# Ledger of designs, part 29: VH-VL binders against NAD kinase (nadK)

Target 1, 268 residues: NAD kinase (nadK), of Syntrophomonas wolfei subsp. wolfei (q0aze0)
Amino acid sequence: MKIILVNNRFKENTEKKAQEIAGQLSALNVEVIIDNGLDEPYAGTVDFIMVLGGDGTMLRAARRYGQRAIPVLGVNMGTVGFLSNIEINELAEYLPLILREEYSLEARMMLEVAVFQQQSLLTRVFCLNELLLRSNSPRMLSFALEISGQKLEPYRGDGLIVSTTTGSTAYSLSAGGPIADPQLDAFIVTPVASHIINKRPLVVSPEREISLHLLEEREAIIGIDGQIKMDFGAENRVLIKRAPHPLLMVNLKAKPFFTSIDRSLQRQ

## First folded at step 1 (VH-VL)

Design p9 (framework fv_patritumab)
Fold by ESMFold2-Fast, scan of step 1:
Structure p9 (fold): chain C 268 residues (1-268), chain A 123 residues (1-123), chain B 113 residues (1-113)
Amino acid sequence: as target 1 above (268 residues)
Amino acid sequence: QVQLQQWGAGLLKPSETLSLTCAVYGGSFSGYYWSWIRQPPGKGLEWIGEIYHSGSTNYNPSLKSRVTISVETSKNQFSLKLSSVTAADTAVYYCARAPHYYDILTGYSFDYWGRGTLVTVSS
Amino acid sequence: DIEMTQSPDSLAVSLGERATINCRSSQSVLYSSNNKNYLAWYQQNPGQPPKLLIYWASTRESGVPDRFSGSGSGTDFTLTISSLQAEDVAVYYCQQYYSTPRTFGQGTKVEIK
């Protein structure tokens, strides 16, 4: 068996723990590849991905490996989050089940984001939570939103979020979007500080294509999962689609989504 | 404008616990890492640790067994406790803010600093 | 831990002349995924806390005069003051924020010749 251990290089204890776990797995004849985020994603075939850290590390793992249809397990390292399934102090208990492939999988939709400059593709990335278009200065943006060829009235405000249902509890929530059951596949389109009355969040089919561009020159950025930032100007266009493959999340332990989010919202 | 106000005991005996508090005014407390940095007389800067508004911490390994940083989000305050002090802990202690950006998972550079608190530990 | 080493420890420069401070990290602070160097420069005047001058190795903080510039990548970095003014007499520190623990150089004292 070949496993990728994804950890956060910027957290000292997580790096040490990754080395420790790699040693334990090697003793069980498991080949381990450590991904601390600094190098290109491992290009070879693997059987399993173990993510050591919080939601942020899981989001990075999903962008790097989510399109490969490989089981991904989130192992929490002390920070409360929504994307981990077990705690680090439970790993030894669940490791035999992982090695025997005795677990279930939950599919989570992802976004495919393509950024263009004029007619040329600049980059294509995948993400689990959301794309954010926002002003990078005190000036508000004027921008166009098109959904499957339907041109909406121009938006004026600080930005827009296009989110998966998994991302409904992330930045979309803080911008006024709905909490969505992550078992549903849908895009959630949430305005950020819109200056136009009645620009409401939209919930649309995951088969829709969403296009965004600026209507006037402004300093703006595109943000991916709150982790990747790209400059965005009037010469740029972004196209958002459902990604070809969902992220396959490992379930070893039941985590009730609705009671978890309800408790989280009670704790400022 | 963002302002960091700090306070706490300035004169300690060996073996006592240092306690300092930093309060944030004029800006958002959430979305930032909040750090403690110290500077012994005539020496350079040493990072002690940081806390995110959620309570997640990172500590300097050389101090980890003695240091605790905590947050009081309702008051926009964070605090440092350093146990078992010795003369080597004599320093000016600063609190500082590090913004969190979309392209990283932790705080980066320190854009606002408190005025500093001189802590003297008698031999 | 990433060790930060500055050179020189002290520097005497005449008013209007160029001052150059070097900083070396014991390992690379360049993050390949975003092509950014996780390095900052601070100025500390006597009796005051440090003030951020440069971040991402070369980006000038708001309000910092154009005479300050940062350069370099990976392990070797430079802070340049193109035309030293009296108010620039201070101790300068480099700092990496690539990994925890966050570490600073030992400081470079800039004085008038």
Scores: ipSAE 0.000, ipTM 0.405, lowest interface PAE 15.2, mean pLDDT 85

Design r1 (framework fv_ragifilimab)
Fold by ESMFold2-Fast, scan of step 1:
Structure r1 (fold): chain C 268 residues (1-268), chain A 122 residues (1-122), chain B 113 residues (1-113)
Amino acid sequence: as target 1 above (268 residues)
Amino acid sequence: QVQLVQSGAEVKKPGASVKVSCKGSGYTFTGYYMYWVRQAPGQGLEWIGVINPNSGGTTYNQKFKDRATMTVDKSISTAYMELSRLRSDDTAVYYCARDPYYDSSGYLFDYWGQGTLVTVSS
Amino acid sequence: DIVMTQSPDSLAVSLGERATINCKSSQSVLYSSNNKNYLTWYQQKPGQPPKLLIYWASTRESGVPDRFSGSGSGTDFTLTISSLQAEDVAVYHCQQYYSTPYTFGQGTKLEIK
């Protein structure tokens, strides 16, 4: 068995804990590859991915490995999030189940984001939560949104979010988007501070292709899962599709989504 | 149009090193992994390793790890594979090949270079 | 390492007839989570690099003629050319990409009888 252990080197105690867990797994004849976020993703084949940390670490793991159709388990290190399944102090209890493959998988859709400069592919990334297009200056953006070849009236405002259903509780929620059941596959398209009255969030089929480009020369940024930032100009175009593979999240312990989000909203 | 163009044939003595180049054009060079594969005369293909041109990160076949070095020069969209301490059984055609996906799912190689014949003899 | 074994080493088939090439892996290349076989087939003509024909054991690459088909699961795989054409003379290679190191079969040389 070969496992990738994903951690954040710079968080308190996570590097030491990752080394301890790697040693425990090696003693059980499991080959461990540690990914602390500094190097490129491991290119070889692995059987399982264990993420030690919070939701941010899980988002990074999903971006790096989510398209490989490998089981990914979130192990929380302290602050409870939406993307972890078990706590670190429960790992020893669940480890035998992991090694015997006695768990269920929940599929979560991902976005495929391709950024072009004219007709050349500049970059291609995958993400679990969302793509954000936003202004990088006080001036509002003027941009075109196309959904499966259908050209909408121009948008004018601070930006736009294209989100998965998993991302519905992240930045899209803050921008006024709906809460979506993560068991559903859909794109949620949420305007950011639109200057056009009646621009509303859209919920569209995951089979749709979404494209964005600027109609005026402006300073803009594309953000991916709040972790990657790319300059976006009038010469650029972004194409968003459902990624070829969903993230396969390991379920060892039932975690009720609706009760959790309801409680979280009461704390906001 | 995607094209991978490799350097010309090399003849080396045992113990020498060889460095093969592969220049990509018609696509964003840093957006795709680059693989190296070799084929000895009349034999099957053998994987050497993979490099991410954006970061320089590498994964090697353990058989070649102590002798092979993969590098890139982003400014000229060129990948390199250097093999040291050459033996007569290193005589082969060496290929570069491009990854169609960031995570190598579906298949590993979509476009191949034309190949570079490396002959090792004394 | 996963060892890939092809059979036969070479075969001669008349134009218009069926050609069958076999590939066996020493370990299963079927991934249970996505139910996909990590097995590809390549065509290589003299003096040229390999060209992708089939991936996921049975999915034909765009532009590949429909006379080419792949079948099998787990450890036993077959490439079939239903009606051999002159342009199909080549060496055919199977490859697994289930685990590193990625490994290839020895190749099967296909000739016109």
Scores: ipSAE 0.000, ipTM 0.379, lowest interface PAE 18.4, mean pLDDT 85

Design r10 (framework fv_ragifilimab)
Fold by ESMFold2-Fast, scan of step 1:
Structure r10 (fold): chain C 268 residues (1-268), chain A 121 residues (1-121), chain B 113 residues (1-113)
Amino acid sequence: as target 1 above (268 residues)
Amino acid sequence: QVQLVQSGAEVKKPGASVKVSCKGSGYTFTGYYMYWVRQAPGQGLEWIGVINPNSGGTTYNQKFKDRATMTVDKSISTAYMELSRLRSDDTAVYYCARGEIAVAGSPFDYWGQGTLVTVSS
Amino acid sequence: DIVMTQSPDSLAVSLGERATINCKSSQSVLYSSNNKNYLTWYQQKPGQPPKLLIYWASTRESGVPDRFSGSGSGTDFTLTISSLQAEDVAVYHCQQYYSTPYTFGQGTKLEIK
């Protein structure tokens, strides 16, 4: 069996715990690759991915490995979040089940984001939560949104979010988007501070293609999962579609989504 | 045991729509993908699309995306495939098939008996 | 799109003899990250739906006789029936599930000589 341990090198206690767990797995004849974010993603074949940390670490793991159809387990390291399944102090209890492959999988859709300059592909990235288009200056953006060839009336405002259902509780929520059951597959399109009052969040089929481009020269950025930032100008176009593979999340214990989000919202 | 039972044969005129049903039994309906495949007389198999019955999420073959609509009714464990603007070359046996939502991929492990759709002018 | 090509279009084999059917994909269906080939083989008898025989290129579906085997990797795949029986007369289809749209070969008709 070969496992990737994903951790955050900038959190010292998480790095120390990753080394400890790697030693324990190695003693059980499990090959371990540690991904602390410094190097390129591991290119070889693996059987399982264990993410040690909070939601941010899981988002990185999903971008790096989510398209490989490999089980991914989130192990919480103290910070509360929505993407972990077990706590670190429960790992010893569940490890035999992991090694025997005695668990269920929950599929979570991902976005494929392709950024073009005219007809040239500049970059292609995958993400679990959302793409954000926003102004990078005090000036309002004017931009075009097209959904599966249907051209909507121009948008004027600070930006737009295109989110997965998993991302419904992330930046889309802060911008006024709905809370979605993560077991549903859908794009959630949420305007950011729109000048036009009738621009409402849209929930659309994940089979649709969404494209965005600026209608005026403006300073803007594209943000991916709150972790990647790219400049975006009038010469650029972004195309968003459902990624070819969902993230396969390991489910070792029941996690009640609705009571968890309800409790979180009452504490904000 | 696992069984997929499809609706009966249909005869349609060009330009009409047809809606084929597929009822699953003997398993947890929302735990498996539902695929749709067709086969014209004497021809090979052609994939139309897949639906996740739990989420309602769909992926269509580009060839059919503007005419095909896949839906599910979870309360009766039934999937539907509707094909609009029918042409004579849409004459085929239409199959539903099941696949696991699992790391092992989605081979089509159980198939319905097929529904013959004849488009005649 | 990935194009699947089978050969031959039809073949006749005597009872008890070995039958070999080939399937080629226009691009690799081997996913390097998990080292699995996203290729299936189906058997289809007249008037019946296809029946799953082999998935992951070489894994035999439960209940499928040992005489059926799959081999190959990347772009070249083979279905072998080691000792043909009368009930094996059918059309055999290969399929890739590596990327959408999922695509099938045109089928190979197997007959008794």
Scores: ipSAE 0.000, ipTM 0.376, lowest interface PAE 19.5, mean pLDDT 85

Design r11 (from r1 with heavy chain P100H L108T F109L; framework fv_ragifilimab)
Fold by ESMFold2-Fast, scan of step 1:
Structure r11 (fold): chain C 268 residues (1-268), chain A 122 residues (1-122), chain B 113 residues (1-113)
Amino acid sequence: as target 1 above (268 residues)
Amino acid sequence: QVQLVQSGAEVKKPGASVKVSCKGSGYTFTGYYMYWVRQAPGQGLEWIGVINPNSGGTTYNQKFKDRATMTVDKSISTAYMELSRLRSDDTAVYYCARDHYYDSSGYTLDYWGQGTLVTVSS
Amino acid sequence: DIVMTQSPDSLAVSLGERATINCKSSQSVLYSSNNKNYLTWYQQKPGQPPKLLIYWASTRESGVPDRFSGSGSGTDFTLTISSLQAEDVAVYHCQQYYSTPYTFGQGTKLEIK
């Protein structure tokens, strides 16, 4: 068996905990690769991914490894979050089940984001929460939104979010989008400070393709999961579609989504 | 047009090492994992390992882990597989092949090099 | 290691007739969470590298004629050529990509009868 331990180098004590867990797994004849986010993703094949940290660490793991259709377990290190399944102090209890592959999996849709310059592909990335198009200056953007070949009226505002259902509780929520059951597959298209009063969030089929491009020369950025930023200009186009593979999240214990969201909203 | 071009045939004595090259063209070289697979005469295919051309990260079939080394030179879009301490049973055609990964339709080998025959004899 | 076993080792079929090649894995290559079989078929002609025919057990690669079809689930898989043509003479290999090390069947040689 080969496991990747994903941790966040900048969180206190997470690197020490990763080493401790790696030692425990090695003693059980499990090969361990530690990914602290500084290097490129591990290129080899692995059987399981264990994420040590909060939701941000899980988002990074999903972008790096989510398309490989490998089980991913979120292990919470003490932060409130939606993407972890067990707490770090429970890991010893659940480790035998992990090694025997005695768990269920929950599929979470991901976005495939392709950025073009004319017809040349510049980059392709995957994400679990959302793509954000926003102005990088005090001026509002003017941009075109096309859904499966259907051209909408020009959008004017500070930006747009295209979110998965998992991402419905992230930036989309802050911008006025709905809370979605992550068991549903859908795109949520949420305007950011729209100048047009009638521009509302849209919930569309995950089979749709969404494209965006600027109608004027503006300073804009594309943000991915709040962690990657890319410059976006009038000569660029972004194409968003459902990623080929969902993130396969490990369920070792019951963690009802609605109970989690209810408690989280009381803390904010 | 996607193309993988490998180095020419090699004849080696037992105990020597061989280094096979694979040059990619017609696609973004760093966007696709590169697999190495061999085929002994009249036999089936055998996986050696995979390398990420962007990072240099590798996974080896444990059978080859102690003898195989995979590397990449991004500046010339070329991957290498070196096999050391050669034995007569290492005589095979060695292939590089591109993972379907970046196209995201699956983890399958969609384009293959032409193959490099490595003959190990006394 | 997952062991892939093909049957038969060789097969002779008359032109225009149906050819059937079987592949069996020593353990399931069906991933229950996405309901996909991690099974691929390749065609290899003498002196040439393998060519991808079918992935996910039943999805044809672009450009592959519709006379080629894949079926099966879990441990038992079949490649079918519905109307054999002269250009189909080759060795056919199945591969699992469910678990490392990735493993191939021994190959099935398909000839004209």
Scores: ipSAE 0.000, ipTM 0.383, lowest interface PAE 18.0, mean pLDDT 84

Design r12 (from r1 with heavy chain D99S P100E Y102D D103Y S104V S105W Y107S L108Y F109T; framework fv_ragifilimab)
Fold by ESMFold2-Fast, scan of step 1:
Structure r12 (fold): chain C 268 residues (1-268), chain A 122 residues (1-122), chain B 113 residues (1-113)
Amino acid sequence: as target 1 above (268 residues)
Amino acid sequence: QVQLVQSGAEVKKPGASVKVSCKGSGYTFTGYYMYWVRQAPGQGLEWIGVINPNSGGTTYNQKFKDRATMTVDKSISTAYMELSRLRSDDTAVYYCARSEYDYVWGSYTDYWGQGTLVTVSS
Amino acid sequence: DIVMTQSPDSLAVSLGERATINCKSSQSVLYSSNNKNYLTWYQQKPGQPPKLLIYWASTRESGVPDRFSGSGSGTDFTLTISSLQAEDVAVYHCQQYYSTPYTFGQGTKLEIK
């Protein structure tokens, strides 16, 4: 059995804990690869991915390994999040189940994001939450949105979010998007501070292809999961579609999504 | 003083293309957007699109985007609007107009060219 | 696309009297975040290009006489000329710049009675 242990290098307590867990797993004849985010993703075959940290560490793990169809377990290191399943102080109790592969899997869709300059592919990335197009200045953007070849009326505002259902509780929520059951597969298209009051969030089939480009020269960026930033200009185009594989999240215990979301929301 | 001077009247046959010029003077040409608007005889004003003279970036009215091309030559402070595959209903006065680079990029136009009459007839 | 409708199509007013021209948008052109209406008024005399009179629904362009005023919000707008003068004979156009494509009303022809 080979396990990738993903941790946050910049937190000393997390690094020390990762080493302790790696030692424990090695004693059980498990080969451990530690990924602290500084190097390229491990290229070999692996049986399981254990993520030590908060939602941010899980998002990084999903981008690096999510397309490999390998079980991924989120282990919370003391910060409550939506993507972890067990707490670090519960790991010893659940470790025998992990090693015997006695758990269920929850599939979460991912986005495939391809950024072009004219016809040339500049980069391709995968993400779990969302792509954000936003102005990098106080000026509003004018941009074109196409959904499966259908050209919508131009958008005008601070930007646009294309989100998975998992991402519905992240930046899309802050921009006025709906809360979506993560068990559903859909794209949620949420405008950011639109000038047009009738530009509503759209919920569309995950089989749709979404493209974006600027209609005028502006300082803009593309953001991926709130962690990757890329400059985006009028010569650029982005294509968003369903990634080939969902992230396979390990479920060792029931987590009450709806009550957790309800507690986090401000009531009006 | 700010002035926008357009090219002279044109007569074209259906299927031809026309290219209208607009020369700016009395201001920093690259500091302002340039709009193109047309007006058919006895009809209202119709927005064609806008170009940023500094970058060459454009926004077109969808009605015109397959036939209209807006360009700029910074060295002579001149904007161009070319309309291809002309039809009789393209007969109109074509205007260029300046818009300041503000919070709303395409907000309002402060100076207009004198207009260029384009007549499309067989 | 936002459709702009003006009323009346033509108007005759005596010198020194008040002229009122209305403009209605098919959807609101008020942006709630900055509380601004993206609405302009232009004056066009025969054989001439349009001339900017009013922007942001109620702000007069520099050099425009104070007898011209704009009012309204959201979908209903009015251009008022408080004391009509001979040089005010023209076609008046409203325009929205809330969303592309920018659209104009059909125009209102103002004549002297």
Scores: ipSAE 0.000, ipTM 0.365, lowest interface PAE 20.9, mean pLDDT 85

Design r13 (from r1 with heavy chain P100F Y101S Y102G D103Y S104D S105Y G106P Y107T L108Y; framework fv_ragifilimab)
Fold by ESMFold2-Fast, scan of step 1:
Structure r13 (fold): chain C 268 residues (1-268), chain A 122 residues (1-122), chain B 113 residues (1-113)
Amino acid sequence: as target 1 above (268 residues)
Amino acid sequence: QVQLVQSGAEVKKPGASVKVSCKGSGYTFTGYYMYWVRQAPGQGLEWIGVINPNSGGTTYNQKFKDRATMTVDKSISTAYMELSRLRSDDTAVYYCARDFSGYDYPTYFDYWGQGTLVTVSS
Amino acid sequence: DIVMTQSPDSLAVSLGERATINCKSSQSVLYSSNNKNYLTWYQQKPGQPPKLLIYWASTRESGVPDRFSGSGSGTDFTLTISSLQAEDVAVYHCQQYYSTPYTFGQGTKLEIK
């Protein structure tokens, strides 16, 4: 068995714990690859991915490895987030189940984001939560949204979010988007501070293609999962569609999504 | 439009505490790390720490670890930095700054607050 | 701690001429596996907060004029202003984000000759 341990080397506690876990797994004849975020993704075939950290570390792991259809387990090392399944102090208890492949998988859709300059592809990335288009200056953006070739009336405002259902509780929520069951496959398209009164969040089939471009020269950025920032100008176009593979999240113990989000929102 | 608005200038006596606020607007507050940096008169910039507004997790510069406390109030999109046991050499402009990374990867600061002058004198 | 050293402490350059500011780190801020330099440049005018100019050593922030450029790798970095304008009078700071604590250079004051 070959396992990737994903952690952040700039966080001393997670790096030290990753080394300890790697030693324990090696003693059980498991080959371990450590990914601390600074190298290119490991190119070889692996059987399992263990993510040590919070939701941010899971988002990074999803971008790097989510398209490989390999089980990914979130192991929390602090405050419990939405993307981890077990706590670090529970790992020893659950490790035999992991090694015997005695767990269920929850499929979470991902976005494929392709950024073009005219017809030339500049970059292609995958993400678990969302793409954010926003202004990088005090001026409003004017931009065009197309859904499967259907051109909507122009948008005017601070930006737009195209989110997965997993991302419904991240940036989209703060911008007024709906809370979505992460087991559903859908795009959520949420305007950011729109000056057009009747621009509403849209819930769109994951089979559709979404295209965005600026109608005027403005300073704008594309944000991916809050972790990647790219400049976006009037000569650029972004195409968003369902990624070919979902992220396969390991479920070792029940985590009640609806009661968890309900408690979180009541504490605001 | 991203804006970070800080609380007003403070004058404190040695041994007192000061709590500086930084209110974010025009973006999803919990999606971005918040950094605190200070600048003493005529000196360079000095990093104090960073807080994840979503989790409350913090990383401090060891120089400030025993005196600085960073917190957030998500309901009003506001971050706080409290510095205790003030000395005359803590006189500085204190800045909050936003990091686009939002999560577990070190990056750079794209927006800064206007600064809060804290003067420590007897 | 990584120590950032800027040179010169101050310089005066005539309008329209090239300004060059140097920044040295006490250890490499290049991560060899991703080939990225964890270095930024900021501009600070009197009474104002720093403004991001350049990140990843050479990537210009959106809205920053093309007369600003960053170069260098590892431990030696340069900020260049190809044709100085009056509004460029400021203190310029380099910063590393390779490891904590994040550290800044002392600043270079740029003035018109």
Scores: ipSAE 0.000, ipTM 0.399, lowest interface PAE 14.1, mean pLDDT 85

Design r14 (from r1 with heavy chain D99A Y101D D103S S104N S105Y G106E Y107G L108W Y111P; framework fv_ragifilimab)
Fold by ESMFold2-Fast, scan of step 1:
Structure r14 (fold): chain C 268 residues (1-268), chain A 122 residues (1-122), chain B 113 residues (1-113)
Amino acid sequence: as target 1 above (268 residues)
Amino acid sequence: QVQLVQSGAEVKKPGASVKVSCKGSGYTFTGYYMYWVRQAPGQGLEWIGVINPNSGGTTYNQKFKDRATMTVDKSISTAYMELSRLRSDDTAVYYCARAPDYSNYEGWFDPWGQGTLVTVSS
Amino acid sequence: DIVMTQSPDSLAVSLGERATINCKSSQSVLYSSNNKNYLTWYQQKPGQPPKLLIYWASTRESGVPDRFSGSGSGTDFTLTISSLQAEDVAVYHCQQYYSTPYTFGQGTKLEIK
């Protein structure tokens, strides 16, 4: 059995705990590869991915490994988040189930993002939460949105978010998007500070293709999961569709999504 | 020793559905994407779509999305491609093929199944 | 969709001579982020499925004879067989995996003179 341990090297306590867990797994005849985010993703085949950290670390793991269709377990190391399943102090209790493959999997759709310069592909990237198009200055953008070849009336505002249902509680929520059941597969298209009052968030089929381009020369950026930033100009076009593979999240214990989100929205 | 074995030839009437199977052996079935491709007699290759055997996640060529359905049964290491509302121009050899061992690298196909001839005629 | 066009449609070459097959894409299949060309070549003999020969435009698949080589970048690609053998009689297909839908050339039929 081979496991990738994903952690954040810049957090000393997390790095120390990753080494501790790697030692425990090695003692059980498990081969461990540590991914601290500084090197290229591990290129070999593995059986399981264990993410030690918060939601940010899980988002990085999903972009690096999510398309490999390998079980991914989020282990919380501090602040409460939506993408972890167990706490670090519970790992010893659940480890035998992990090694015997006695767990269920929850599929979470991902986005495939392709950025073009005129007709040439510049980059292709995957993400779990969202793509954000926004101005890199206080100036509003004018841009075109197409859904499966259907051209909508031009948008004018600060930007647009194209989100998965998993991402519905991230930037899309802050921009006024709906909270979506992560079990549902859908794209959520949420305008950011639209100048046009009638522009509302859209919930569309995950089989749709979404295309964005600027209608005038402006400096803008494309943000991926809040972690990757790319320049976006009038000569660029982005195509967004369902990624070939969902992220396979490990469920070892029940985590009630709706009560968790309800509590997080209360000031108690 | 890695092998993809497809179901036998089918003869169908227009309007019927056909379901072609592809059984993988000699490798970890859930570790590799599975592609479906067809080739009409004397014509070129045409990509139908890709499926992740572990998750069931799919991407279809838009030309086939309304009629094609790709599924897997992990318990028997078998992938399926069902094509509905058959027309005479659907007569072709249908192939399954495996993606590279790195799931991040899509597109080249190796190995291929032996092919399944589907004939659509009254 | 990216359109793949091969030339010639058919080619006859004498045993031991060099065979050259061309493939053009309607847009570049060179990915700037990793500087790789998303192009493959396949060999297909009558009654058989295609067999992978070359991927990444120039990387020869394990077990493929040294006489097969791929070259080119961006939109123009070439498959070369340096010294044609009898077993090389086949239809050759190029394919792009730069973007979906993945598309193939129409094929080039290679025969011995």
Scores: ipSAE 0.000, ipTM 0.378, lowest interface PAE 19.6, mean pLDDT 85

